# Ledger of designs, part 15: VH-VL binders against Crossover junction endodeoxyribonuclease Hjc (hjc)

Target 1, 126 residues: Crossover junction endodeoxyribonuclease Hjc (hjc), of Archaeoglobus fulgidus (o28314)
Amino acid sequence: KGTRFERDLLVELWKAGFAAIRVAGSGVSPFPCPDIVAGNGRTYLAIEVKMRKELPLYLSADEVEQLVTFARGFGAEAYVALKLPRKKWRFFPVQMLERTEKNFKIDESVYPLGLEIAEVAGKFFQ
Short names: E, the ipSAE of ESMFold2; O, the ipSAE of OpenDDE; V2, 0.75 times the mean of E and O plus 0.25 times the DockQ between their complexes.

## First folded at step 8 (VH-VL; framework fv_felzartamab)

Design f1 (from d4 with heavy chain Y101S; at its last look DockQ between E and O 0.68; V2 from the best seeds 0.00; counts 0 for: pae E 3.3 > 2)
Fold by OpenDDE, look of step 8:
Structure f1 (fold): chain C 126 residues (1-126), chain A 123 residues (1-123), chain B 107 residues (1-107)
Amino acid sequence: as target 1 above (126 residues)
Amino acid sequence: QVQLVESGGGLVQPGGSLRLSCAASGFTFSSYWMNWVRQAPGKGLEWVSEISSDSSYIYYADSVKGRFTISRDNSKNTLYLQMNSLRAEDTAVYYCAREPSYEYDTSGYLDYWGQGTLVTVSS
Amino acid sequence: DIELTQPPSVSVAPGQTARISCSGDNIGEYYVYWYQQKPGQAPVLVIYYDSDRPSGIPERFSGSNSGNTATLTISGTQAEDEADYYCQSYDSSLSAVFGGGTKLTVL
C-alpha cells in the first residue's frame, strides 16, 4: 500500500544527496510521525507521501497538523511529496497547501508551484 | 531472454488496412505495459500507441487517433496494432516496446524493443 | 504540446567527452530517457530516470536533467558509440514524446 512509491521516493532523495529513511508504522504510532524523514546535514525534511491518479489531492487538517507537529519538534521542514502518473515527485511545503473549509488541498493551481527535489535540496537555481 | 518479434508489415495502398502483431517471450507479458513506436525511413522515432497491462488504459498519438487500434491478448503473449485508413505518412518501421509498470503508474521508459516490421503505404 | 529539441549532429574525437542536449519546456516535470540506435538496429535504452543506467550500459554513459535541458554525456567516447541518440519524455497529455535525434560521429 504505497510502499513501493515510498521506496522510489527514498531512492530519489538519496540521489539528491539526502540520507532518508521510511518511518515504520507511521499510521499506527501514537505520536506524530511522517512517512519519510530525510536530511543532508543542512536541511532536514519531514515528508508525508501521497500518490494520486489525478488532482486534487485532499489532506485532512489532522494529518497536516501531525506533520507540522513532528517537523517543529524535530527541527525539520514539513513537506507533502506528491506523485502523479508519469510525473516526477513534486514537493509542497505545508505552507503552500491550499486551505479549504476544514482541510487542505493541492489542486491544479497549486501543483505548478510545487518544488522539484533539487530545489528542496537547495541545489537548483534558474 | 526477453524477446519481442513484430510481424504483419508489408505494402498497402492508401486507405488500406493492416494488422501488426508483436509476439512476446521471456517475461511475464501481462505485467508490462506495451507500446508501438514507429520510424519513417531516414527519420526519427515517433510514439504511436500505448496499452496498459490489463488494457484498462489506452493512449494514441494524435496522428493516428481514430485510425489505429491497439490491443493485446495476454493469454497469447501478443500485442496488436490494427491500422485502418492508412496514409503515405504512416510508412515506417513499426517497433513494439516493453514498458515496466506498477499499479496505475509506469516507469515511462521502453527497456526492450523488437527489431520492427516495415509498413509501406504507397499507391 | 511539448517539443524536445536535440542538435542534429555532434562530433567528437575518440577519448573525448560527447554531450548531447535535449531541451523542452517544463522538461523538469518529467523524467528524461535516452536511447541509442545504430544503423539497421532497434533502439536501445541507455539512460532512464534522467541519470540511471540499465544493466550492461557502460559507465561512460551518464545523464542529467536541469532546468529545461537534459544532457546525455559520454565520457571517453569510443568508436562503437557512434550512433543516433534520442531523448524521450512526456507531454502534458501524458503522451510519450521523442526528440528529433542526434547523430553522434566519432572522428
Scores: ipSAE 0.769, ipTM 0.916, lowest interface PAE 0.7, mean pLDDT 94
Fold by ESMFold2, look of step 8:
Order: structure tokens, then sequence, then C-alpha cells
Structure f1 (fold): chain C 126 residues (1-126), chain A 123 residues (1-123), chain B 107 residues (1-107)
């Protein structure tokens, strides 16, 4: 289920001018670990990859904290990449996530604010 | 060597029914989503319906909802379109088309098309 | 439901660049696909994922998609490129939709 979407996203990142690697065994690691690491020699991304049939996407506070912890230690910017059916991948810096009582979410109010891959690529090449 | 061959078209009176078939070969039929797309004479393409590889997801254009039923038989490598309550505006060439996809999320493009079969709805 | 709008026709001289637009609300949130149809033939995929070419499609075909508009571009247009061109994408209900088609004339 999940690895095919990660591979698909790698192709899109490569097309946009990044080198990107899937983190093998990311769900089994004892350390904070994103699904994908990407970079262009100046800017680096730590990406948590999500696919859903519909909104909202919920992310646990622990999950977000782990992504941020890795990103800070690596020198990367923390992103959530979300795929909805028939739509392109959308990228959400963790600062864009909406807080809930316990967790974080991306709902219909946040989703339109997400970045397209071209915007992320242009942002890093400016 | 991918082949899609439509059949079952013909002349039908308004209110009548037809069942179209699309025979697939040269690929693993059960791994692909399948689509019907029609084209009225001298007009553009109109998407009609699609069905997932295991038939778990089915979608229809508003113009055919409640009248047309898409189905597939993976053991026979065949796609079907049952068309009921036919109207003059259903007159078109009907194409079947293959869609690469995985799980419920479609890629959205139609990489191989059949030759089409003509359906004429007229008195 | 969203409508994909294409110009009914585009004319270009041989060797010139043809641009065919496909407009729809928020079309940039979805991939756009392009099909070529010559008289009496089934459509043929020429662009997928906005800008990718299937094997066998000449390099003169390219595509783009952002905001509310996708564009098929044919550089160095040849007489054999004369055909109808359709864009295809999705509406907000996740239903597949085709544009109305554009007749490209090469004179």
Amino acid sequence: as target 1 above (126 residues)
Amino acid sequence: QVQLVESGGGLVQPGGSLRLSCAASGFTFSSYWMNWVRQAPGKGLEWVSEISSDSSYIYYADSVKGRFTISRDNSKNTLYLQMNSLRAEDTAVYYCAREPSYEYDTSGYLDYWGQGTLVTVSS
Amino acid sequence: DIELTQPPSVSVAPGQTARISCSGDNIGEYYVYWYQQKPGQAPVLVIYYDSDRPSGIPERFSGSNSGNTATLTISGTQAEDEADYYCQSYDSSLSAVFGGGTKLTVL
C-alpha cells in the first residue's frame, strides 16, 4: 500500500530537480525517521508521506514531533506530502497543519493552501 | 500487442437496450481500470463510465447514471456496458479504453483505446 | 461539475508553434492528459501527467498545467499533426471529463 506511493513521489521529486531517497524500514527504526529525504545541494526536505481517500488527514502529535526532530537534526525542512484520489501530490510545511485537541490535521480549509511540487521546487531555487 | 475490441453496437429504438462488450488481450486485464468513452457523430469525446480492476469502484457520467451499468468479467478478460432506456442523444461510437492505476487511486489517463462500436438510437 | 474549455480550432503554418489551451477551475490540482484523434481513428495518448510523452510521441509535443489552464504545445508543427486534440482531467466530484476538442489545421 504505502511503498508504491512513496516511489511515485520519488519520481515527481526527481522530475522537479531534487535527488530523493526512500528511507528503507522507516516504520521499524528506533529513531525519528521520515519516509523520504530530498535535497538539491542547498535545501533539504524531510517528508512524511500520506495517502487518503478523503479529508481530513489526522496526524498524531508524536508523528509530527518525530518528523520535526529529524528535520532539525538533519538540517531539513519538515513537510507532509498528501495524495488524494486523482489529485496531484500536495505539500504542507508542518507549520501549516491545523491543531486539534490532541493531534494535527489537514482538512478542507487547509488543503487548498498546500503547495504543488512546482511551487516547492521554485521556492528552493529562488 | 495490447488489443481492445468492442462489439454489440447496432440500431436500437428509443427506450430499448443494448449490451456492449470489449474483449481484451495482450495484457493482464485484471490489473487495470477500464473505461467507456463515447463520441457522437461529428462531436467530441465524452467520458461515460469507469470501473476499477476488481469492480470495487464504479463511476458514471451524470448523463448516463441510472440507465447504464458498467461491469467486467476478469475470468473472460471482458468489459461490459449495459445500456437501458436508450435515447437519441446516446447515438455515438463507444470506445473502451485502458487506465493504468493502483488501488482506488486512478492515474487518470487512457493509454490504449479500442476501435469503437457504433450505437444508433433511432426510430 | 467543472467544464474543460478548449478553443474550437487553431491554425498554424508548417514549422510554427501551435498552442492549444484547456481551461478549467483549479485544473492545476489535477493531472491533465492529451489525446490526438485523426479522422476515422481512435484517439491516441500524446501527453500524460501534464507534460510526459508516451514512447513513440515526437519530442515536439509538450505540455504544461498550472492554475486554471493547461496547454498542449507543438513546436515545429508538421502537416501530419493536423488532427483533433482533446484534454482530459477531473472535476470536483472526481469524475473524468474531456474538453470539447480543438481542430488543429496546418496550412
Scores: ipSAE 0.342, ipTM 0.780, lowest interface PAE 3.3, mean pLDDT 88
ESMFold2 (binder alone), look of step 8: mean pLDDT 91; pTM 0.936

Design f2 (from d4 with light chain Y49R; at its last look DockQ between E and O 0.67; V2 from the best seeds 0.00; counts 0 for: pae E 3.4 > 2)
Fold by ESMFold2, look of step 8:
Structure f2 (fold): chain C 126 residues (1-126), chain A 123 residues (1-123), chain B 107 residues (1-107)
Amino acid sequence: as target 1 above (126 residues)
Amino acid sequence: QVQLVESGGGLVQPGGSLRLSCAASGFTFSSYWMNWVRQAPGKGLEWVSEISSDSSYIYYADSVKGRFTISRDNSKNTLYLQMNSLRAEDTAVYYCAREPYYEYDTSGYLDYWGQGTLVTVSS
Amino acid sequence: DIELTQPPSVSVAPGQTARISCSGDNIGEYYVYWYQQKPGQAPVLVIYRDSDRPSGIPERFSGSNSGNTATLTISGTQAEDEADYYCQSYDSSLSAVFGGGTKLTVL
């Protein structure tokens, strides 16, 4: 089960030194849950996975709030992982999302600020 | 066993036309994006054109835009390149190549190539 | 808009490590793919997505890509590795772009 893109992201997370799993049935769970949880013994991620043909990506306030709620309770950092055509995965902490009137987005001003997977893996160590 | 076999190359005068064909077998042709890549004698590889599995997306290199037309017939497992207004600079071996496709994105690489067909444009 | 620059040739002794560079502005933001071509033959994919090997490609082939440079590395180079090598990526218009090619000589 799961999309090809979520499987590709799992492979990339494992290559980067994370243990990672897809959350089975995340779209039908009665509780807040991300698409992927990952950890490398030093940092822990709750990831909402998105793929789009083009920017902007819009996210509802509800899905962002539920991702943050899960991440806080789990002891993880909340991230959006975004795949655009021909580009590598980029990672956006939820604090990086731009607010719209009611919701959130990643647009051309935000997208270049996204983190590469190696940056996420090393972000919280000195 | 995946096979791609190009045909239709030959000698043509400047301003002339040729139609190249690429016969595919050993895989589900309709599930893949297809590409043409050319190589002038003694030169490097140059991407020419790309077509999506259902022909909804078509892209051309600037050097051939307006003169070449890529198409496919999924019922015949065949890729085509119609080349019009040919120039000496179009002289090359033309390869067809398969590109894996995934939901919302191509894989971006050419995993199987045909052996090529030579097009020579000269007076 | 991205132009991929490769050295025209690289020479290595058998058993040594060969490194073939592919330079382009911010190439590390895109995946890079590598193809091997022997004389009179069609190209063969040897590395995809920067560092992955297709089935049948020996482990001595590896790749990396960061910043402005991607590199194909062949450790323990063998005489059969003598070939032309091309990198490929995409420009900002999503058009495929090949490097100019590198002739690897094993002597």
Scores: ipSAE 0.328, ipTM 0.774, lowest interface PAE 3.4, mean pLDDT 89
Fold by OpenDDE, look of step 8:
Structure f2 (fold): chain C 126 residues (1-126), chain A 123 residues (1-123), chain B 107 residues (1-107)
Amino acid sequence: as target 1 above (126 residues)
Amino acid sequence: QVQLVESGGGLVQPGGSLRLSCAASGFTFSSYWMNWVRQAPGKGLEWVSEISSDSSYIYYADSVKGRFTISRDNSKNTLYLQMNSLRAEDTAVYYCAREPYYEYDTSGYLDYWGQGTLVTVSS
Amino acid sequence: DIELTQPPSVSVAPGQTARISCSGDNIGEYYVYWYQQKPGQAPVLVIYRDSDRPSGIPERFSGSNSGNTATLTISGTQAEDEADYYCQSYDSSLSAVFGGGTKLTVL
């Protein structure tokens, strides 16, 4: 369940110069836990992996809070990585997520603001 | 070994119809999306149409919408392209090509192609 | 929608590095794929997902995608690499789009 996509994202992260690992049991951990942790010696990422056929993507306040909590404790930047059909992975800092009444979302207005992996890697502006 | 063999090409007058077939072998046909791509003589590649594994998703290039119909028979491992109201600009070698598919996300690439079949539309 | 622009031709001496560009607006949103086509033959996939190489494709073939330009690079170009090369991606409707093709000549 979603494992294939997480593995796909790992490949892309490694290609982009990150060391990355999947976090086993991220969904059942009693502690805040992202799906993927990555780092390139300068930037460190805590990533929640999402896959959808179409927008919008909804995220619960709880899962975002857990991601932020982990990221803060670990010293990583908190990201939501979203995979849509035939599009590259797009990365969204949690600060970029749009708030709903009680949760968060990525819709058609937010999606274009997402970052490419190279931008996350800090290579885009070099 | 993966094989795709197109057939049904030939000479047809403008306004005419033609039905292309692509016989697949060497792989589980029903697990792959299939595409038609054409190439006019001396020109580049042009995507024509795409069909999902179970035919639930079908797409056409604007240039052929309303005139071409893509279909498949998984029991016969065969892809089809019904071409109606043919125009001179439809003259091309027509390739069938395989596209790997994973859940709701396709690979995006065409990893195996047939040898192509020539369609000539001329008065 | 998106249009992929390739140089019509590129020439390289044997053993030298050939670079074929594929430019398009917002090309970074989608993966780029590359196909090689020799006269009288069907296209062959040589690069997928910007930089991945299918099994059986020589290591001298590589790909990159940065900004609005994808590049197919052939290091140590050989005579047998003479062919037409097409980039492919997708437009906003998620329909496949091909570049105009580049004729690579090995001098």
Scores: ipSAE 0.826, ipTM 0.933, lowest interface PAE 0.6, mean pLDDT 94
ESMFold2 (binder alone), look of step 8: mean pLDDT 91; pTM 0.931

Design f3 (from d4 with heavy chain I58T, light chain A96D; at its last look DockQ between E and O 0.59; V2 from the best seeds 0.00; counts 0 for: pae E 7.0 > 2)
Fold by OpenDDE, look of step 8:
Structure f3 (fold): chain C 126 residues (1-126), chain A 123 residues (1-123), chain B 107 residues (1-107)
Amino acid sequence: as target 1 above (126 residues)
Amino acid sequence: QVQLVESGGGLVQPGGSLRLSCAASGFTFSSYWMNWVRQAPGKGLEWVSEISSDSSYTYYADSVKGRFTISRDNSKNTLYLQMNSLRAEDTAVYYCAREPYYEYDTSGYLDYWGQGTLVTVSS
Amino acid sequence: DIELTQPPSVSVAPGQTARISCSGDNIGEYYVYWYQQKPGQAPVLVIYYDSDRPSGIPERFSGSNSGNTATLTISGTQAEDEADYYCQSYDSSLSDVFGGGTKLTVL
């Protein structure tokens, strides 16, 4: 089920000029591992893919930490990609996530701050 | 080949009722969301109503809420639009259109349209 | 609710590039679809998901969407492309919404 959305996101990333791949077994890897890795020769992304029917999206501190760890090691920017119904993918740098007591979230106040894929690609305002 | 054929249009008095039908063929009707879109003479397209594959969800434009009812019979591959309390501004060609659906998200686009049926509301 | 604004008309010479805009607040947050309608005919989908082209639609048709503007581009416009074009998207009220339409004239 999640695979379909990840595949959809791949298509969007390729359209935006990124080479992107799904990471097999991202949920079972003994090492920090994002769902998707992408790069365009200049910008590199480590992406955790999330789909929700509605906000807020909650993320565990652990999964965010793993994403950041991978991104740091790989030399990529850590992003959460969120798909809501009828809306395009929106990208959230992990620094943009709102912290809860022990976790992170994307709520109605954070969602508008998310980036569209063109912004992530650095093509916005060009 | 995908086919959508609307019927039931005609002349009706203000305040009257009319029931439109859309006969679908050439595809698995029950796997698609369906829509009604209308176009007043010489005007643009206006979305009217939408229904999910299993009829669990229905949506209406504000202009027709409370007056129109969308329904479907998947066993007959037919979409319906019950129009009550008709007004002059409801005069339009009414199109049925197919909307592909994916598990948690509707596609939002209408990939096939019928030829339309004319509804004229006039005294 | 989102309102989609299109220019009422666009004119282009054969072989030239036609661009039809569809403007709306934060329209880039949503997917935009484009329909072509010729006189006396039903609309035909020509672009979906901002830039995808249905089978049978010529490659000269392309689309983009970001920020507050979606654009339908027809490169090497042909006489047969003369038609009304409508953009369509979705609003926060869970309603489909169409632009006012643009009449494309091929001079």
Scores: ipSAE 0.486, ipTM 0.852, lowest interface PAE 1.0, mean pLDDT 93
Fold by ESMFold2, look of step 8:
Structure f3 (fold): chain C 126 residues (1-126), chain A 123 residues (1-123), chain B 107 residues (1-107)
Amino acid sequence: as target 1 above (126 residues)
Amino acid sequence: QVQLVESGGGLVQPGGSLRLSCAASGFTFSSYWMNWVRQAPGKGLEWVSEISSDSSYTYYADSVKGRFTISRDNSKNTLYLQMNSLRAEDTAVYYCAREPYYEYDTSGYLDYWGQGTLVTVSS
Amino acid sequence: DIELTQPPSVSVAPGQTARISCSGDNIGEYYVYWYQQKPGQAPVLVIYYDSDRPSGIPERFSGSNSGNTATLTISGTQAEDEADYYCQSYDSSLSDVFGGGTKLTVL
């Protein structure tokens, strides 16, 4: 996982009022690890970070299960953060993913349903 | 220090051709996407074309598609714009500008601009 | 296809706050970039990713982008800020788009 794109997302999370950290060495851990953990005192996230040139994004069942396992134990909500070229980051709770035969995806039918950072933060209503 | 120097502008008749060059220095040219942006006299900015760092992707404004060709030579740190079938509305100052590129993200912004070269299309 | 609309001009007294709008359908879904251009000069990037400043750009420059409008804000406006300002973003097909430009006059 490229560190530069994860640092870009960290900046956006901090600007949105989250404290966020990148999980160093997540790919070598014997335990489930997300790419980023974030919290704002109200909402807590375990985030798998993805960038693609185009849709669809596919995620393996193992990847999703590991993210959910970590999130449950940490007390966080499991999210996929997706960056497409020249679009802002969009956030997808794992429940929003479409099931394929064995795995999961975000395609053109799901992508518009993705949340912006402000929506994930759980803004107070006016 | 980053430097971009355009050249090759001049007076040309309608239907003619012209090739612009942009010499780059002070940065790793092959790590950046490059753009051409033009500005007609007294008018605003108009994006013209973009090329990826390895030339795998090229993009054009509809107004120039099929007539202009962007290219680059990373061994010479030079960006080019071949302009064919020129029209009076192509009269403008042409700027080259660099676009930072990161893994999976064309940044979209133009962080350094040259001083431009004037192209005049008139009979 | 997509058009970014800017007011043709904005006037502000020195020391006051200038706000330059850039309007487009759902522009908040895209990043907006701002450029300053003084007469006879090339444009200079002053804001990227909606609100970030390149090094060398004074803190009085700030930006925001939500809904259908992005805004460049210059607080404590100085005479040297007198220039044309352009917003840039993308349409739904990822084609580059510039706004028409705003002449900022500091009186």
Scores: ipSAE 0.016, ipTM 0.673, lowest interface PAE 7.0, mean pLDDT 87
ESMFold2 (binder alone), look of step 8: mean pLDDT 91; pTM 0.934

Design f4 (from d4 with light chain L94R; at its last look DockQ between E and O 0.58; V2 from the best seeds 0.00; counts 0 for: pae E 4.2 > 2)
Fold by ESMFold2, look of step 8:
Structure f4 (fold): chain C 126 residues (1-126), chain A 123 residues (1-123), chain B 107 residues (1-107)
Amino acid sequence: as target 1 above (126 residues)
Amino acid sequence: QVQLVESGGGLVQPGGSLRLSCAASGFTFSSYWMNWVRQAPGKGLEWVSEISSDSSYIYYADSVKGRFTISRDNSKNTLYLQMNSLRAEDTAVYYCAREPYYEYDTSGYLDYWGQGTLVTVSS
Amino acid sequence: DIELTQPPSVSVAPGQTARISCSGDNIGEYYVYWYQQKPGQAPVLVIYYDSDRPSGIPERFSGSNSGNTATLTISGTQAEDEADYYCQSYDSSRSAVFGGGTKLTVL
């Protein structure tokens, strides 16, 4: 009974031309570890996967720092992939996250700015 | 075999009331979101209302808000639509339809439909 | 607030490809679902999540959705595919919305 959409995200990444793999045990590792690593030969992604019933999505400064640390070391861009009910996956580079006093968020002002998979795959085209 | 059987349709005057029922069998009713969809004679499909598996979320089309009330009884595997202040434009076949539910999201699609019950609002 | 617009009819020769469009503002932000309805019958789901087929739906049915338009495609169309087809999605208020329906005729 897991989320069908979590499995579908991997399929959608593969359809968009990414080789993508879910990182098993990402929450157990003593090192920074994203949920998904993807690449298409041009763009490389370290993705933190979030599913929520509603906005806002809050992210701790610690989890954002860990994602960025992994991405920089791997040579990837750090992204948050967010699924809301009845919406497709949207992708947010960590630079797009809105600051709170202590942490980060994606709220109603940020959510419309999120990228579709095709936009991420072609981000550096034009 | 999944079955959805609507009942309670009939002829009613404008301003009147009817209560539709949908008896569910062949699946775990309490695990699904439920919908009412209607179809006026010779016209297309129109969504009417949706209720979550535990009744925590309820949505209505603007055309029926304040007049229609969706409810369910999971112990009886039955979905209801209470229709008040009926108008001629409410004349339609009313379908009961189920919606799969997954963690953090509804599926958004209606995978099984009943055969419908006709409601006629006419003087 | 979203209106899903479908052509009222589409005609196709047997064995050819039928394409039924469903247009709506930013429909690509949402999944689109397709239903087939034959005369005197309840609708039957034929495509969900833009392009997935339920078990029992022939492989000739496929779908796509991007931008403002979703499309149901039936390749190798057969006489039994004659039916009304409805797209369904959601509007910005999260209300479910159906298109007006398309009558597919196989000549």
Scores: ipSAE 0.257, ipTM 0.751, lowest interface PAE 4.2, mean pLDDT 88
Fold by OpenDDE, look of step 8:
Structure f4 (fold): chain C 126 residues (1-126), chain A 123 residues (1-123), chain B 107 residues (1-107)
Amino acid sequence: as target 1 above (126 residues)
Amino acid sequence: QVQLVESGGGLVQPGGSLRLSCAASGFTFSSYWMNWVRQAPGKGLEWVSEISSDSSYIYYADSVKGRFTISRDNSKNTLYLQMNSLRAEDTAVYYCAREPYYEYDTSGYLDYWGQGTLVTVSS
Amino acid sequence: DIELTQPPSVSVAPGQTARISCSGDNIGEYYVYWYQQKPGQAPVLVIYYDSDRPSGIPERFSGSNSGNTATLTISGTQAEDEADYYCQSYDSSRSAVFGGGTKLTVL
């Protein structure tokens, strides 16, 4: 189901100057594994891809931990990429995620803090 | 080739009613969201209403809420706009436009437009 | 809600680059689409998803969108490009929003 959106995100990442690939079997890997890995020679991204009809987006502590673990080991920045209807992809460093009692979320207060792809690419203010 | 042909426009007095139709051909009508967009004489484009492929989602501009009703008959490849309580400011060319649809994430753009039909509301 | 602001008119000499801006608060959060309309004709989609071109649209048409401004760029502008151009996006209520339109004149 999410493959279409992941492919769309790949296109956006490539347009932004990243080399990006989908990670096959990310949901069944015995090791921490993001949905997408991307890099532009300077910045490297480990991306968990999420699509929702509306906010809030909830993320389990486990999936965030896995993402962070991979990112740390790989030398990448850990991001959640969120696609809402009629909106562009928005990127959230895991540090921006709001912590709940046991999990994480992106709600209406956090969503505006998300980054455009150009910001992630470091081109927004250049 | 994709074709959209609007009809039903004309002159009507304030407070009157009018029903517009848009006949679609050249594509699978039931697979697309449809929109009405109007343009007052010498003015810009204004979105009026949107309807999903199966009519489960309907949206209106605030300026027409409660007065206009969008509907569709997929068996006839036809889009409709029932306009009641018409006002002078409703005077415009009314376009029907096709919107590609991708599951819950609509495309948001209107890739094909009809030629439009003129609605004139005047006493 | 979001309001899209376009310059009322832009003039360019043939062969030069025309740039039409579409400004709105946080417009970069949404995709922007562009339509060309010639007198007496229906609008024609020329840019979708900020920068993609429909089939049949010349490569000289390009688009960008970031921050608070989207831009339609026409490189090597030709006489036939003279028209009204409208940007379009969506607001938080899922309502489509059009800019006021820009008259492009090719001198």
Scores: ipSAE 0.669, ipTM 0.894, lowest interface PAE 0.7, mean pLDDT 94
ESMFold2 (binder alone), look of step 8: mean pLDDT 91; pTM 0.935

